# VHH binders against o29008, part 3

Target 1, 271 residues: o29008
Amino acid sequence: MDREEIKVAVLRMEGTNCEDETVKAFRSLGVEAEAVHIKQFYSDMIRFEEQRSVFDYQCLVFPGGFSAGDYIRAGAIFSARVKSVLRKDIEEFIKMGYPILGICNGFQVLVELGALPGFDEDKPLAEKPEMALAMNDSSRFECRPTLLKKESEKCIFVKNLKKDVVMFPVAHAEGKVVFPSGKEDEYLERLTSNDQIVFRYVDEKGDYAGYPWNPNGSFYNIAGICNATHTVFGLMPHPERAFFGYQVGRREGYGDGYCIFRSVVDYLEKL
Short names: E, the ipSAE of ESMFold2; O, the ipSAE of OpenDDE; V2, 0.75 times the mean of E and O plus 0.25 times the DockQ between their complexes.

## First folded at step 1 (VHH)

Design g01 (framework vhh_gocatamig_d2)
Fold by ESMFold2-Fast, scan of step 1:
Structure g01 (fold): chain B 271 residues (1-271), chain A 122 residues (1-122)
Amino acid sequence: as target 1 above (271 residues)
Amino acid sequence: EVQLVESGGGLVQPGGSLTLSCAASGFTFSSYALAWYRQAPGKKRELVAGITSGGSTVYMDSVKGRFTISRDNAKNSVYLQMNSLRAEDTAVYYCAKDYYGSGRYWDYFDYWGQGTLVTVSS
């Protein structure tokens, strides 16, 4: 499709006063993007011109950040609201081949919805969550740059990414990827065999290392994964905060996050 | 949740002074470097001044000798004292904290709040 036909929805549960860097990133690539409160998808109390359908968009983003204030489990609360009103529409959206991105809290939303790890291509959303994002091993809020090794060739969000290692910041209290007890090796084998591990935390030498390089203690240093069809992607680091050069202290150009957003635009242009 | 709240901006005549304040919460303040960035209309955000957890400072060349950054760890606050203000200093000023905490990467600051507008005009 042409870029003029591409519209991206960045989902919000609570209003924020801060500029949405994800909307800005997509708009800088020449596609239309807007922040959409989830009530706009289901409430008839909203003015007609502000009402939306999931199918008005070709990409959904569950954004990172602290949209709900000081929630202990912000992603779980957001996902509970999404489950009650949007589950069926999101399942259809995925089956149609349209991409979904979950950043930080948004990754937690996708996990709680059963969209990730998303092993069953015929059932995009599992009945129950198949993994979790647990409290950081440090028991602290972690806020730092991270180095991420690209592990996937099939995820549509990294097709434009030619570098082996990128730098994205993290900002989270609950970022630890965990799988069901006693099934860690089984899940690792399934994810690896189907090219679903997208990024793993590494140190400055490109080696898999513990804290602080793995900032949360995630199993297998996993920083981000995609579903079995490679169109739903979740990660704890914030590529939208590494999109523009000025966000990473550069006078001009783009940061490593640029390629994540450009990859999905390139994918949609070929649909 | 990390929060940074800027205050102290306003309209001032060339040669005047302003003190900007940033109140921080949600992290171990004494362990992190803090910085002031600014963005003028039509320009990119630029680092104005920074202060490490140990108290070392860095300044943009055009503000050296005119601006002073300081921190008060007991009050979880960082300040920017601006003297001899010029029209070129007109911008929205943002407070930011270091992602890593080491002060090594001035490039990777986050939690830019609403900002505070400084207008230098007669």
Scores: ipSAE 0.000, ipTM 0.099, lowest interface PAE 21.5, mean pLDDT 81

Design g02 (framework vhh_gocatamig_d2; at its last look DockQ between E and O 0.01; V2 from the best seeds 0.00; counts 0 for: pae E 19.4 > 2, placed apart)
Fold by ESMFold2, look of step 2:
Parts: structure tokens; sequence; C-alpha cells
Structure g02 (fold): chain B 271 residues (1-271), chain A 120 residues (1-120)
């Protein structure tokens, strides 16, 4: 589709002050992007002119920058009925081939919705969560650069990426990827065979290493995964905080995160 | 889908100790938050202790320092170690599992309960 037709919704939750770096990243690429409160998709209590449809957009982003308490509390805000309606719209959105990005806390939301690991392309939202993002092994909030090795060729979010290793910062207390006990090998085989592991934490030599290079202790050093259609992507590091060079200590140009957002635009222009 | 079975209840003297166990069936135990609730005769159910999938714990004020919740994902089990027991701890204890354990409304699964009686 034409670039002027592309619209991105960057989601907000009640009572939060979302980071606007994601909106800026997409807008700098010439794409219409706006912050949208999640209630604007389903609440009759929102003024009519502020109501939105998920289907008005071609990309949804669940951003980082929310406190862990705000994301956990989202379940208390999402009644069973509200969760059913929102899940249905998101399920159809995924089936239409439109991308969804979950960054840090947004990755946690995608896990809660059953969108990731997302093994079944015909049923893109699992009925119950199939993984978790657990407390860091350090028991600390980790705020540091991370080095990430690209592991996927099919994920639409990395198609523009030319480098084997990129740097994105992390800032989280709960980022440890875990799978159901006794199913770790099974899940790893499924993810690997369908090219769903997108980024893994590495050290400065490109080796898969433990703490502090794997800052949270994630299984298999997984930093980010995508679903079976390669269009729903969740990661703990913040590519939106590495989009412009100045965000990562460079005087000019772009950071490694540029490729993530550019890849979305390139993908949508081909739809 | 998930079944929870408590064990380890019984009669114990004040100041004594008791360990409650809860065995779970199901394919995704490691991603659930787990908790123990209790209900004394004539009282509402109350959260005693909870543990997230990541191992973070919470305790009601009256049991802090006396009770310890733990989980063993390899055995699909959650435990409540109860030390320095008091008469006020007498109740039926229930294990629970759910994705968001901070409130009983978020727990999908409940056991049948095990009775703990603290009496001289």
Amino acid sequence: as target 1 above (271 residues)
Amino acid sequence: EVQLVESGGGLVQPGGSLTLSCAASGSIFSIYALAWYRQAPGKKRELVAGITSGGSTVYMDSVKGRFTISRDNAKNSVYLQMNSLRAEDTAVYYCTAGYEWYDSRGFDYWGQGTLVTVSS
C-alpha cells in the first residue's frame, strides 16, 4: 500500500505516561502514527469522535515505558467481556497480515494475550498464556546496553537489518523468558523450526553468554520472538531508544533500532 | 484442565510447625502465579501468601516471618511452610493458581482445601 495510507497505533493504558519515542520513530519515516488509549477501541464511555477501530490501523505497537504495576493491573481493568472483544479484534488484525510490535512491557502484554509464542497461524491467540516474562535472575532492575544477534530471516521486523549483531538498551525488572516446565526443548524446537527466535543476547565477541550479557537469565538467551506468521514480534530491549544515533551516544545518523521500524514500513508498502 | 490437591493439614500445638503441599496437574504450571488462601469458620477467605511465576512473594502481615511460600516447578508443586503457629491460624487452606494472582478474581483454579487446626 502507499505510505500515506499507513497508520500506526501506539497503545496507551489508563493512568500512564507513555514514551513518545515510538511515535516519533514512525513519523520520521513518513508514516502517520498516533498514541491511542486502549479504551478508545472498545469503550462506549469514550466520546464518539475519539472512538477508534483497531482496523483503522495497519500496525499496532504495545510500547515500553509503562511501570510493571500498570501492566499487571491491566488484567484487573480487562474484564472477561472486554478481553473477549479486544482479543477478537486483535486476532482478526493478525489474520489480515498486519504487524504487531510489543516492546518490553508490551512484550509482556502480547504474552498475556496469548499472541506469543504464537505457534498456530490459524488460531493466532492462545486461550491461555504459553510463556512468561519472569523476574530477572539478578533480582534487580537491569538498565544497560545489550548486544543482540539476529536469528531470524523470516521475521518482517528484521528484513531491513544488514548487521548480524545490534545494540538496544534494556530497562526492566521482569524480562526472563521462561517456558512451561518440561516443555522447554519442545518449545525451542518449534520456535527454531519455524524461524520464530528473532534476537538472542550475546557478549562483545558474539558468544552466547550469561549475566551480564544475558541480563535477565532468559532461556536460550532469547531477547525477542515472533509468532508463526512472523508478523507479531515481542522483545525486551528497546529499539525505539536506539533509533536515532544521539540516543546511543553517536553524534549523527541512526542507531541500530532504525531497521526495526523501517522494516515495518517496507513490509506494509508491499501489502 | 488444571487440578490442585492440597495435603499436609492436621492438628498442631501452638508454636508448632506444619508444611502444606499442593500438587498440580496441567501442562503450563511454571507460568502460573500460585497462592494460598485460608478461610476460618465465619470469616471471609483471605490471601495468606502468593508467589509469582518469577519467584516474587507476598505475605499477609500477620504471617510475615512465620510462613514461607515456595514452588518447585519440576514437581508441579507449591508449598507453605508454617512456623510459630497460633490459634488464629486455624482455617481451611486452599491452594490456587492463575495468571494474575494479586486478587482472587484472577485465579482460575482452586483446590478442595486442607484443614489446619492449632489447638492445645
Scores: ipSAE 0.000, ipTM 0.146, lowest interface PAE 19.4, mean pLDDT 81
Fold by ESMFold2-Fast, scan of step 1:
Structure g02 (fold): chain B 271 residues (1-271), chain A 120 residues (1-120)
Amino acid sequence: as target 1 above (271 residues)
Amino acid sequence: EVQLVESGGGLVQPGGSLTLSCAASGSIFSIYALAWYRQAPGKKRELVAGITSGGSTVYMDSVKGRFTISRDNAKNSVYLQMNSLRAEDTAVYYCTAGYEWYDSRGFDYWGQGTLVTVSS
């Protein structure tokens, strides 16, 4: 597919506020991108000329940034509505091999939709959630840079990433990856055997370490995972806030987040 | 400044035909969809017909088979061919556009409207 044919939808609803950064990131790579309110995909109350189909796009992004205080309510409404009205369209989108990225609150949305961990290649969305993102062990809002070790070779979002360790900021109160009680080892084996663990939190030496390096207490230091087909990716840190050099204290150029977005574009150009 | 300019309205007898035209200008963004709405006195503004960049169309039930919407992407224009006009089609007709590659909250552009009167 030529780059000018690639179109990215960055989904939003009331309270989201990171869509502009993600739109700018994709546009800087020469692909079309826009912020799209989720109601534009399903509501008869949206004027026709503002209505959208998920199939107008080749990549969907569920961004972070629900407003403080509205997060739990807004996220639950978002997930329930997407699941109720867009389930079949999203399942088909995934089956066609089109990528979906969930950042921070967006990772939580993908978990609630049953898209992650997404063990069954034939069933992109599980009937009920198979994991959760719980309150940080510190019981605090964590807002700082994190160091992440790349664990996956198959996830399409990291194919352009040549570094072993990258730095992305976190900004969350509920980021702890948890699996069903008594099934932690089973899930770990399944995720590892199918190359679905994408990033794990590490310390400054590149070693797996606890707090503060693992900012939320996530099981196995997991920071991000992808589904069984390696095209749906969720992570708690914000690569869109580490895309441009100026976002990470450099005068020019790109930050480590650039490679995540470039990998998606490269994947779609080959599709 | 984004502008939508309608033309083609007028007085026509029942059973007659009119073609409405709308040209959009001033935006650097591509147009995703164009639509015709109408508003008669005492009624809400209602969707008459719409067309996406891919050619998908929608029509109000009462105009299906009588009205045809089409677009010219090179001219950023949309047309509404109205046949077998009825008295109840009398209204001010408005053109509107939805743009690609932007926050959809940011743009809400309407034309000035063109009056269509169906009477003897």
Scores: ipSAE 0.182, ipTM 0.680, lowest interface PAE 5.7, mean pLDDT 84
Fold by OpenDDE, look of step 2:
Structure g02 (fold): chain B 271 residues (1-271), chain A 120 residues (1-120)
Amino acid sequence: as target 1 above (271 residues)
Amino acid sequence: EVQLVESGGGLVQPGGSLTLSCAASGSIFSIYALAWYRQAPGKKRELVAGITSGGSTVYMDSVKGRFTISRDNAKNSVYLQMNSLRAEDTAVYYCTAGYEWYDSRGFDYWGQGTLVTVSS
C-alpha cells in the first residue's frame, strides 16, 4: 500500500481520553489517523458523513487513557460493546492480516474480546477470555518508567526495533498478566513456541527481576503479547508516551516508542 | 507512585511577584513532562505553563513574558516564577506530571494545589 492510502482508527467510547497521543503519533509518520467513536460503526443516529466501517481502515488501536482505578470496569464495558456489534468485522479484519494494537486499557479490551493470547488462527476471537490482567500485586496504581526486553522476532509491531531493551512508561492499577490456574506452564510453552511473547520487564542490567522492575507482578514478567498470527499486539506500557524525544528527555529525535508505530506503517506499506 | 506537593502560594499585591515550587517524590523525575495549571472560581482548569523532559517550554498567551517555568531534576522540582501579577491571575495553581501536556488528560499525577490571590 501507498502510505497516503493508509488509514488508522483509534477507537474510543464514552470515558476514553488517551486517543490524541496515538493519533498524533501516526499522523507524524505521514499516514491518516483519527479517533473514531464506536457508535460511528453502528448507530443510526450518526450523520452519513460521520458513519464509519471497520474496513475503512488498515489498522485499529484500542488506546489507554482511562481514569485511574476504572480500567477493569471501563475495559469490560468497552469490550462488551465491541463484541456485540463488531465481532464479525474484527474477526475478518484480523484474518485479512490488518494489525490491531491495544495499549494499557486497550490490552485489557483485547483480552476480554478473546483476541489475546489468540492461539487459534481460524478463530481470532475466543468465545471466552483465556487470560486476564489482574490487580497489581502492590494493590495500587503504578506509574513509572519500565524497561522492556524485546522477546519476539515475528511480531510485526517490533520489526523495526533494533534495541534489545526499551523504555516505556506504565500507568495502571490492573496490569498483572495471569493465566488460568494450573495452566501457566502450558500457556508459557505455547506462547514461547510460537514467539508470541513480545516484551518482558527487566531491570537496569537487563535481567528479569521482581518489583519494582516488574511493577504489576506479571507472570514471567510479561509486559506484552501478540496473537498466533503476530498481527494483534497488546501491552501494558505506553509506547505513545515514548514516541517523541521530548517525551523521554531528549531534545531531538524520537523515543523508543517510535519503532512500534513505524513498524505498523512499514508493514502496511508492504501488505 | 509520584506525589506532588506545591508551595509558595499566598496573597500578593498587583504588580508583585511570587514563586511557586513543586516537589516530586518517587520515580525518575527526568522523563516527566511537568506543568502548572490554574483554576479560578467558576472557570475551567487551564494550562499556564509547561516544560517537557527535553526542556521545551510552552505558555498561555496571557502569561507570556511574565511567567517562567523551570525544572531542577536534581531536586525533583518544578518552579513557576510569576512576575507582574494581575488580579486575573488569582486562582488555585496545580502542579502536574505526565508524559503529554497537550491535554490535561495526559497527566497522571496532580498536586493538591496552592492558592494565589492577587489583590490590593
Scores: ipSAE 0.000, ipTM 0.235, lowest interface PAE 14.1, mean pLDDT 88
ESMFold2 (binder alone), look of step 2: mean pLDDT 80; pTM 0.818

Design g03 (framework vhh_gocatamig_d2)
Fold by ESMFold2-Fast, scan of step 1:
Structure g03 (fold): chain B 271 residues (1-271), chain A 119 residues (1-119)
Amino acid sequence: as target 1 above (271 residues)
Amino acid sequence: EVQLVESGGGLVQPGGSLTLSCAASGFTVSSNYLAWYRQAPGKKRELVAGIYSGGSTVYMDSVKGRFTISRDNAKNSVYLQMNSLRAEDTAVYYCARDLWGYEYAFDYWGQGTLVTVSS
């Protein structure tokens, strides 16, 4: 489709300003983007000019949070709401090949919705969560740059990414990727064989190392994954905070996060 | 008609305590998510604490261990117990309700109550 036809919805969640950074990133690429409260998708109580359909958009973003509150529980409650009122629409959206991005708290939302790891192409949203994001092994809020090695060639969010290692900041207390007890090896095999592991934490030499390089203790150093159709992507680090050069200590230009957003635009222009 | 009315704000000394009350009408607090937000001059409104219909709670990091949100179903009210108050807690505090019990769909706010922490 033509760029002027692309519209991105960045879901607004109370107490966050990360949606503004994400909206700005997409708008800088020449596509329409706006912050949308989830209520606008289902409530007849909101003004009609502000009502939206999921299908008004070609990309949905669940943005990162602003504080180190109880994100896992908040994400579970929000996800239950999304699933109860938008389940069929989101399933159809995914089936049509339209991308969904979840950043930090948004990754937690996608996990709780059953959209990730999303092994079943015929059932985009699982009946119950199939993985979790747990408390950081450090038991601390981690807020710092991280180095990530690109592991996937099929995820639509990294098609424009030509670098092997990128730097995105993290800001979370609950970012540890965990799989069901006793199923870790099975999940790893399934994710690896279907090219669903997108980023893994690495050290400055590009090696898979523990803390502090793996900031939360995530299994297999996993920083982000995508679903079986490679169009739903979640990650704990914040590419929207590494989009502009000034966000990462450069005077001008773009940071490594630019390629994530550019890849989505490129995908939709070819869709 | 849904209404949220805050009370209990005032001037307190650093290290002091204050309890804010939010009286609800037109719905039952036990069936909804309710939260306390605050806004200091020149700053964006921020979540302080929330309580879900099931009774679980959420807190902003800077108030964890100092503030406690609670509800009284019989009085149809929500409270914020504020201990060990600091100058940076000075703000207008608002009670908010999500019509459907989720923190991301707020459609009703109270008028706010001013809390000033100074000597």
Scores: ipSAE 0.000, ipTM 0.113, lowest interface PAE 20.0, mean pLDDT 81

Design g04 (framework vhh_gocatamig_d2)
Fold by ESMFold2-Fast, scan of step 1:
Structure g04 (fold): chain B 271 residues (1-271), chain A 120 residues (1-120)
Amino acid sequence: as target 1 above (271 residues)
Amino acid sequence: EVQLVESGGGLVQPGGSLTLSCAASGFTFSDYYLAWYRQAPGKKRELVAGIYSGGSTVYMDSVKGRFTISRDNAKNSVYLQMNSLRAEDTAVYYCARELYDFWSGYPDYWGQGTLVTVSS
């Protein structure tokens, strides 16, 4: 489709009244993007002109939270509401091939919806969560840049990314990828064989190293994964905070996060 | 193991000069941004100067024209040449490695610091 037809919804709940870096990133690429309160998708009490359908958009983003406290409480409430009111629409959205991005607490939302790891192409949302994002091994809020090695060639969010290693900041108290006890090897084999591991934390030599390079202790150094159809992507680091050059100490141009957003726009232009 | 070791601090009279050195080990030095920070008594640690992997530099306003940061990738070292020193430059100076930038990120490794005292 033409770029003018592309609209991105950044989903938010009460208390978020301003444009964030995710909206700015998409708008800088020439596509329409807006913050949308979840109630706009289901409430008849919202004025008609403010009402939205999930299908008014070609990409949904579940954005990152600003603090650990906000993430724990607001994220749980948000996930429950999405599950109760948007589950069927999101399932259809995924089956139609439209992309969904979850950043930080947004990754947790996708996990709680059963969208990730999303092993079954015919069942985009599992009945129960099949993985979790646990408290950081350090038991601390981690806020710093991270180095991530690209592991996937099929995820639509990294098609434009030619670099082997990128730098994205993290800001989270929970983010440790964990799989069900006794199923770690099964999950690793399935994710690897279907190209669903997108990013893994690395050190300055490009080696898979522990803390502090793996900031949360995630299994297999996993920083981000996508579903079986490669159109739903979740990650703990914040590519939207590495989009513009000024966010990463450059006077002009773009940071490594640019390629994440450009990749999804390119994907949608081919639909 | 990443290490940053500072040297060159000391006592100097106002108007004098000092060169600080930072020896780095445990990483591919040429790929990283390096910075000098300082912390004066009762103040927060602040950025003094930074040098990008490509050699471009940044300075805080109060040291522009007086301090020069440089790097020697063959020796895995970063330097801070300090000229026209003032009493207000008295601080512990820290070498730091930057992953991303000098403004929006923060250093992932710090040296132990070297004291610079500017007094008569």
Scores: ipSAE 0.000, ipTM 0.125, lowest interface PAE 17.6, mean pLDDT 81

Design g05 (framework vhh_gocatamig_d2)
Fold by ESMFold2-Fast, scan of step 1:
Structure g05 (fold): chain B 271 residues (1-271), chain A 120 residues (1-120)
Amino acid sequence: as target 1 above (271 residues)
Amino acid sequence: EVQLVESGGGLVQPGGSLTLSCAASGSIFSYYALAWYRQAPGKKRELVAGITSGGYTVYMDSVKGRFTISRDNAKNSVYLQMNSLRAEDTAVYYCAAYEYSTGWYEFDYWGQGTLVTVSS
């Protein structure tokens, strides 16, 4: 489709703080984007002209935000609302091939909805969550740059990314990727064989290393994964806040995070 | 807008110590990630050390255990404490600031540089 036909919804509710950065990212690429409060999709109390349908958009973003610090399940309230009122619409949206991005708390939302790891191409949302994002092994809020090695060739969000390693910041208390007890090896084999592991934490030499390079203790150093159709992507680091570069001088343009947003626009232009 | 001014460079003997300081302007200094780069004659500019708004530090392998980067948000300053200096540490040292912004736009700001010469 033509770029002017593309419209992106960046969802918001109480506790999200990164929606404006994501809106600006997409608008910088020449596509329409707006922040949409989740109740605009389902509430009869919203004025008709402010009501929205999921199908008004070609990409949904569940953005990140600062951790509350006092609740272990960041995003649980948001996930419950989405699941109860938008489950069927989101399932159809994914089946139509339209992308969904979850950043930080948004990744947690996609996990809670059963969208990730999303092993079944015919069932976009699992009936119950099939993985979790647990408290960081450090038991502290982690806020720092991370180095990520690109592992996927099929994820639509990284097709424009030519670098092997990128730097994105993390800001979370609950970012540890965990799989059901006793099923870790099964999940790893399935994710690897279907090209669903998108990013893994690495050290300065590009080696898979533990803390502090793996900031939360995630299984297999996993930083981000996509679903079986490669159109739903979640990651704990913030590509919309990429900041650390090794380029001398000031250049107009974008850092490593640019390629994530550019990739999905390129994908939609080919639909 | 961020402006960076380095100080503390000079001539030092091998095995000596030197502290570089970088004063930054800006009302929200605590949001910036700060780094020290260096460039020796005939070489590419390279990252020596970095410190994020959250205090996470990154070091070049050859300086780990010898150099320490720190920040003082109350003074809008970042420091590089350099110990056990070697001839190969001779370079112009640059302070750089990266906005850890709440927006899509990233800023790369550079100081003018300060010369460090390690020689007997």
Scores: ipSAE 0.000, ipTM 0.148, lowest interface PAE 16.8, mean pLDDT 77

Design g06 (framework vhh_gocatamig_d2)
Fold by ESMFold2-Fast, scan of step 1:
Structure g06 (fold): chain B 271 residues (1-271), chain A 122 residues (1-122)
Amino acid sequence: as target 1 above (271 residues)
Amino acid sequence: EVQLVESGGGLVQPGGSLTLSCAASGFTFSSYWLAWYRQAPGKKRELVAGISSGGSTVYMDSVKGRFTISRDNAKNSVYLQMNSLRAEDTAVYYCARGRYYDSSGYEYFDYWGQGTLVTVSS
């Protein structure tokens, strides 16, 4: 589709300002983007001009959230509401091949919705969560740069990314990827065989290492994954905070996060 | 033997520019991230800028838009281009080979240069 037809919805999460930076990133690429409150998708109590359909957009973003607070409770409440009022629309959106991005708190929301790991192409949202993001092993808020190795060639969000290792900041207390007890090996095999692991934490040599390189103790050093169709992507680090050159200390141009956003725009232009 | 040698420091007037260089030897330069730290008298050493093996950068908020870190793997060198210098930028600047951050935000660097003095004064 033409760039002028692309419109991105950045969903509002209570108490966040991360939606603004994400909106700016997409607008800098020449596509329309706006912050949207979930009520705009289902409530007839708001003005007609403010009402939206999921299908008004070609990409949905669940942005990063609170720098502190109860991510698990807030995410579970939000995801339950999304599932109750938008489940069928989001399932159809995914089946049509339209991308969804979840950053930090947004990754937690996608997990709670059952969109990730998203093993079943015919059932984009699982009936119950199939994985979790738990408290960091350090029991501390982690706020620092992290190094990530690109593991996937199929995820639509990394096709423009030519570097093997990128640096995105993290800011979370609950970022540990965990799989159901006794199913860790099964999940790892399924994710790796279908190219669904997108980023893994690495040390400065590009090797997989424990804390502090793996800032939260995530299973298999997983920093981000995508669903079976490779169009729904969640990650704990913040690419929107590494998009513009000024965010990463360059006077002009872009940081490593640029490629995440450019990749999805490139995908949509070819759709 | 790992060595980091800084150069390029000096006296400059407010609003001026300096380029610091760090020449590295004794390790596989391209495999490590490098950083510039600074320390003013009586203050703790603070991270100014860092650059990963892949070229990703990080900066202290007060220098964003003014300072640029870069690396040249062929020359085993890392650079800090400092523009629009302020009196508050006066410090000894250190080049460091990075190891990791811990969960409390402490940076661990295993090798440091001896430092180069930058003085911003009229």
Scores: ipSAE 0.000, ipTM 0.100, lowest interface PAE 20.0, mean pLDDT 81

Design g07 (framework vhh_gocatamig_d2)
Fold by ESMFold2-Fast, scan of step 1:
Structure g07 (fold): chain B 271 residues (1-271), chain A 123 residues (1-123)
Amino acid sequence: as target 1 above (271 residues)
Amino acid sequence: EVQLVESGGGLVQPGGSLTLSCAASGFTFSRYALAWYRQAPGKKRELVAGIYSGGSTVYMDSVKGRFTISRDNAKNSVYLQMNSLRAEDTAVYYCAKEGEYFDWLSPYYFDYWGQGTLVTVSS
């Protein structure tokens, strides 16, 4: 489709007031993007001109940086509301091949919705969560640059990414990827065989290493994954905070996060 | 114009307590992370504590359990409650606002700093 036809919805929780870096990133690529409160999708108490359908958009983003101090709890509350009012629409959205991005708290929302790891193409949202994001092994809030090795060739969010290693910041207390006890090897084999592991934490030499390079102790150094159709992507680091060069200490141009957003636009232009 | 003004520093006995305040203006306070850094004479600046816009906190290991950072968005203020003070806590304490690249480990990623407030722990 033409770029003028692409609209991105960045979902908001109740009471958040902010200038969203995700909206700014998409708009800088020439794509229409706006912040949308979940009530705009279901409430007839909202003014008619402000009411929305999920299908008004070609990409949904569950953003990083909700103002809540407990990302895991906030994600669970938000995902429960999404499931109760938008489950069928989101399932159809995914089946149509439209992308969904979840950043930090948004990754937690996608996990709670059952959209990730999303092993079953016929069932985009699982009935119950199949993985979790747990408290960091350090038991502290981790807020630092991280180095991430690209592991996937099929995820639509990394098609424009030509570098092997990128740098995105993290900011979370509960970012540890964990799988059901006794099923870690099974999940790893399934994710690896279907190209669903998108990023893994690495050190400055590009090697898989523990803390502090793996900032939360995530299983297999996993920083981000996508679903079986490679169109739903969640990650703990913040690519929207590494979009512009000035955000990552460069005088001009773009940071590594640019390629994530550019890849989505490129994908949608080919639909 | 972004301004950060620290207050509350002073002389305190070992084992005593002190509360630092930082009054902020010139930006939408509730949207940004704020941090306390300190610098002893001849030493590098180091992170003491930080508070994310949503209220999550981070602490340097040597102050964890002794210091508490908090914020009041209605008053555009950040506080550092310091308990069980030690001679090694003697330093100029600085308030800092989140910069363009979010990094609690490096003072260079904070774009605005206050003038500092001196804390001396001695008899």
Scores: ipSAE 0.000, ipTM 0.122, lowest interface PAE 18.9, mean pLDDT 80

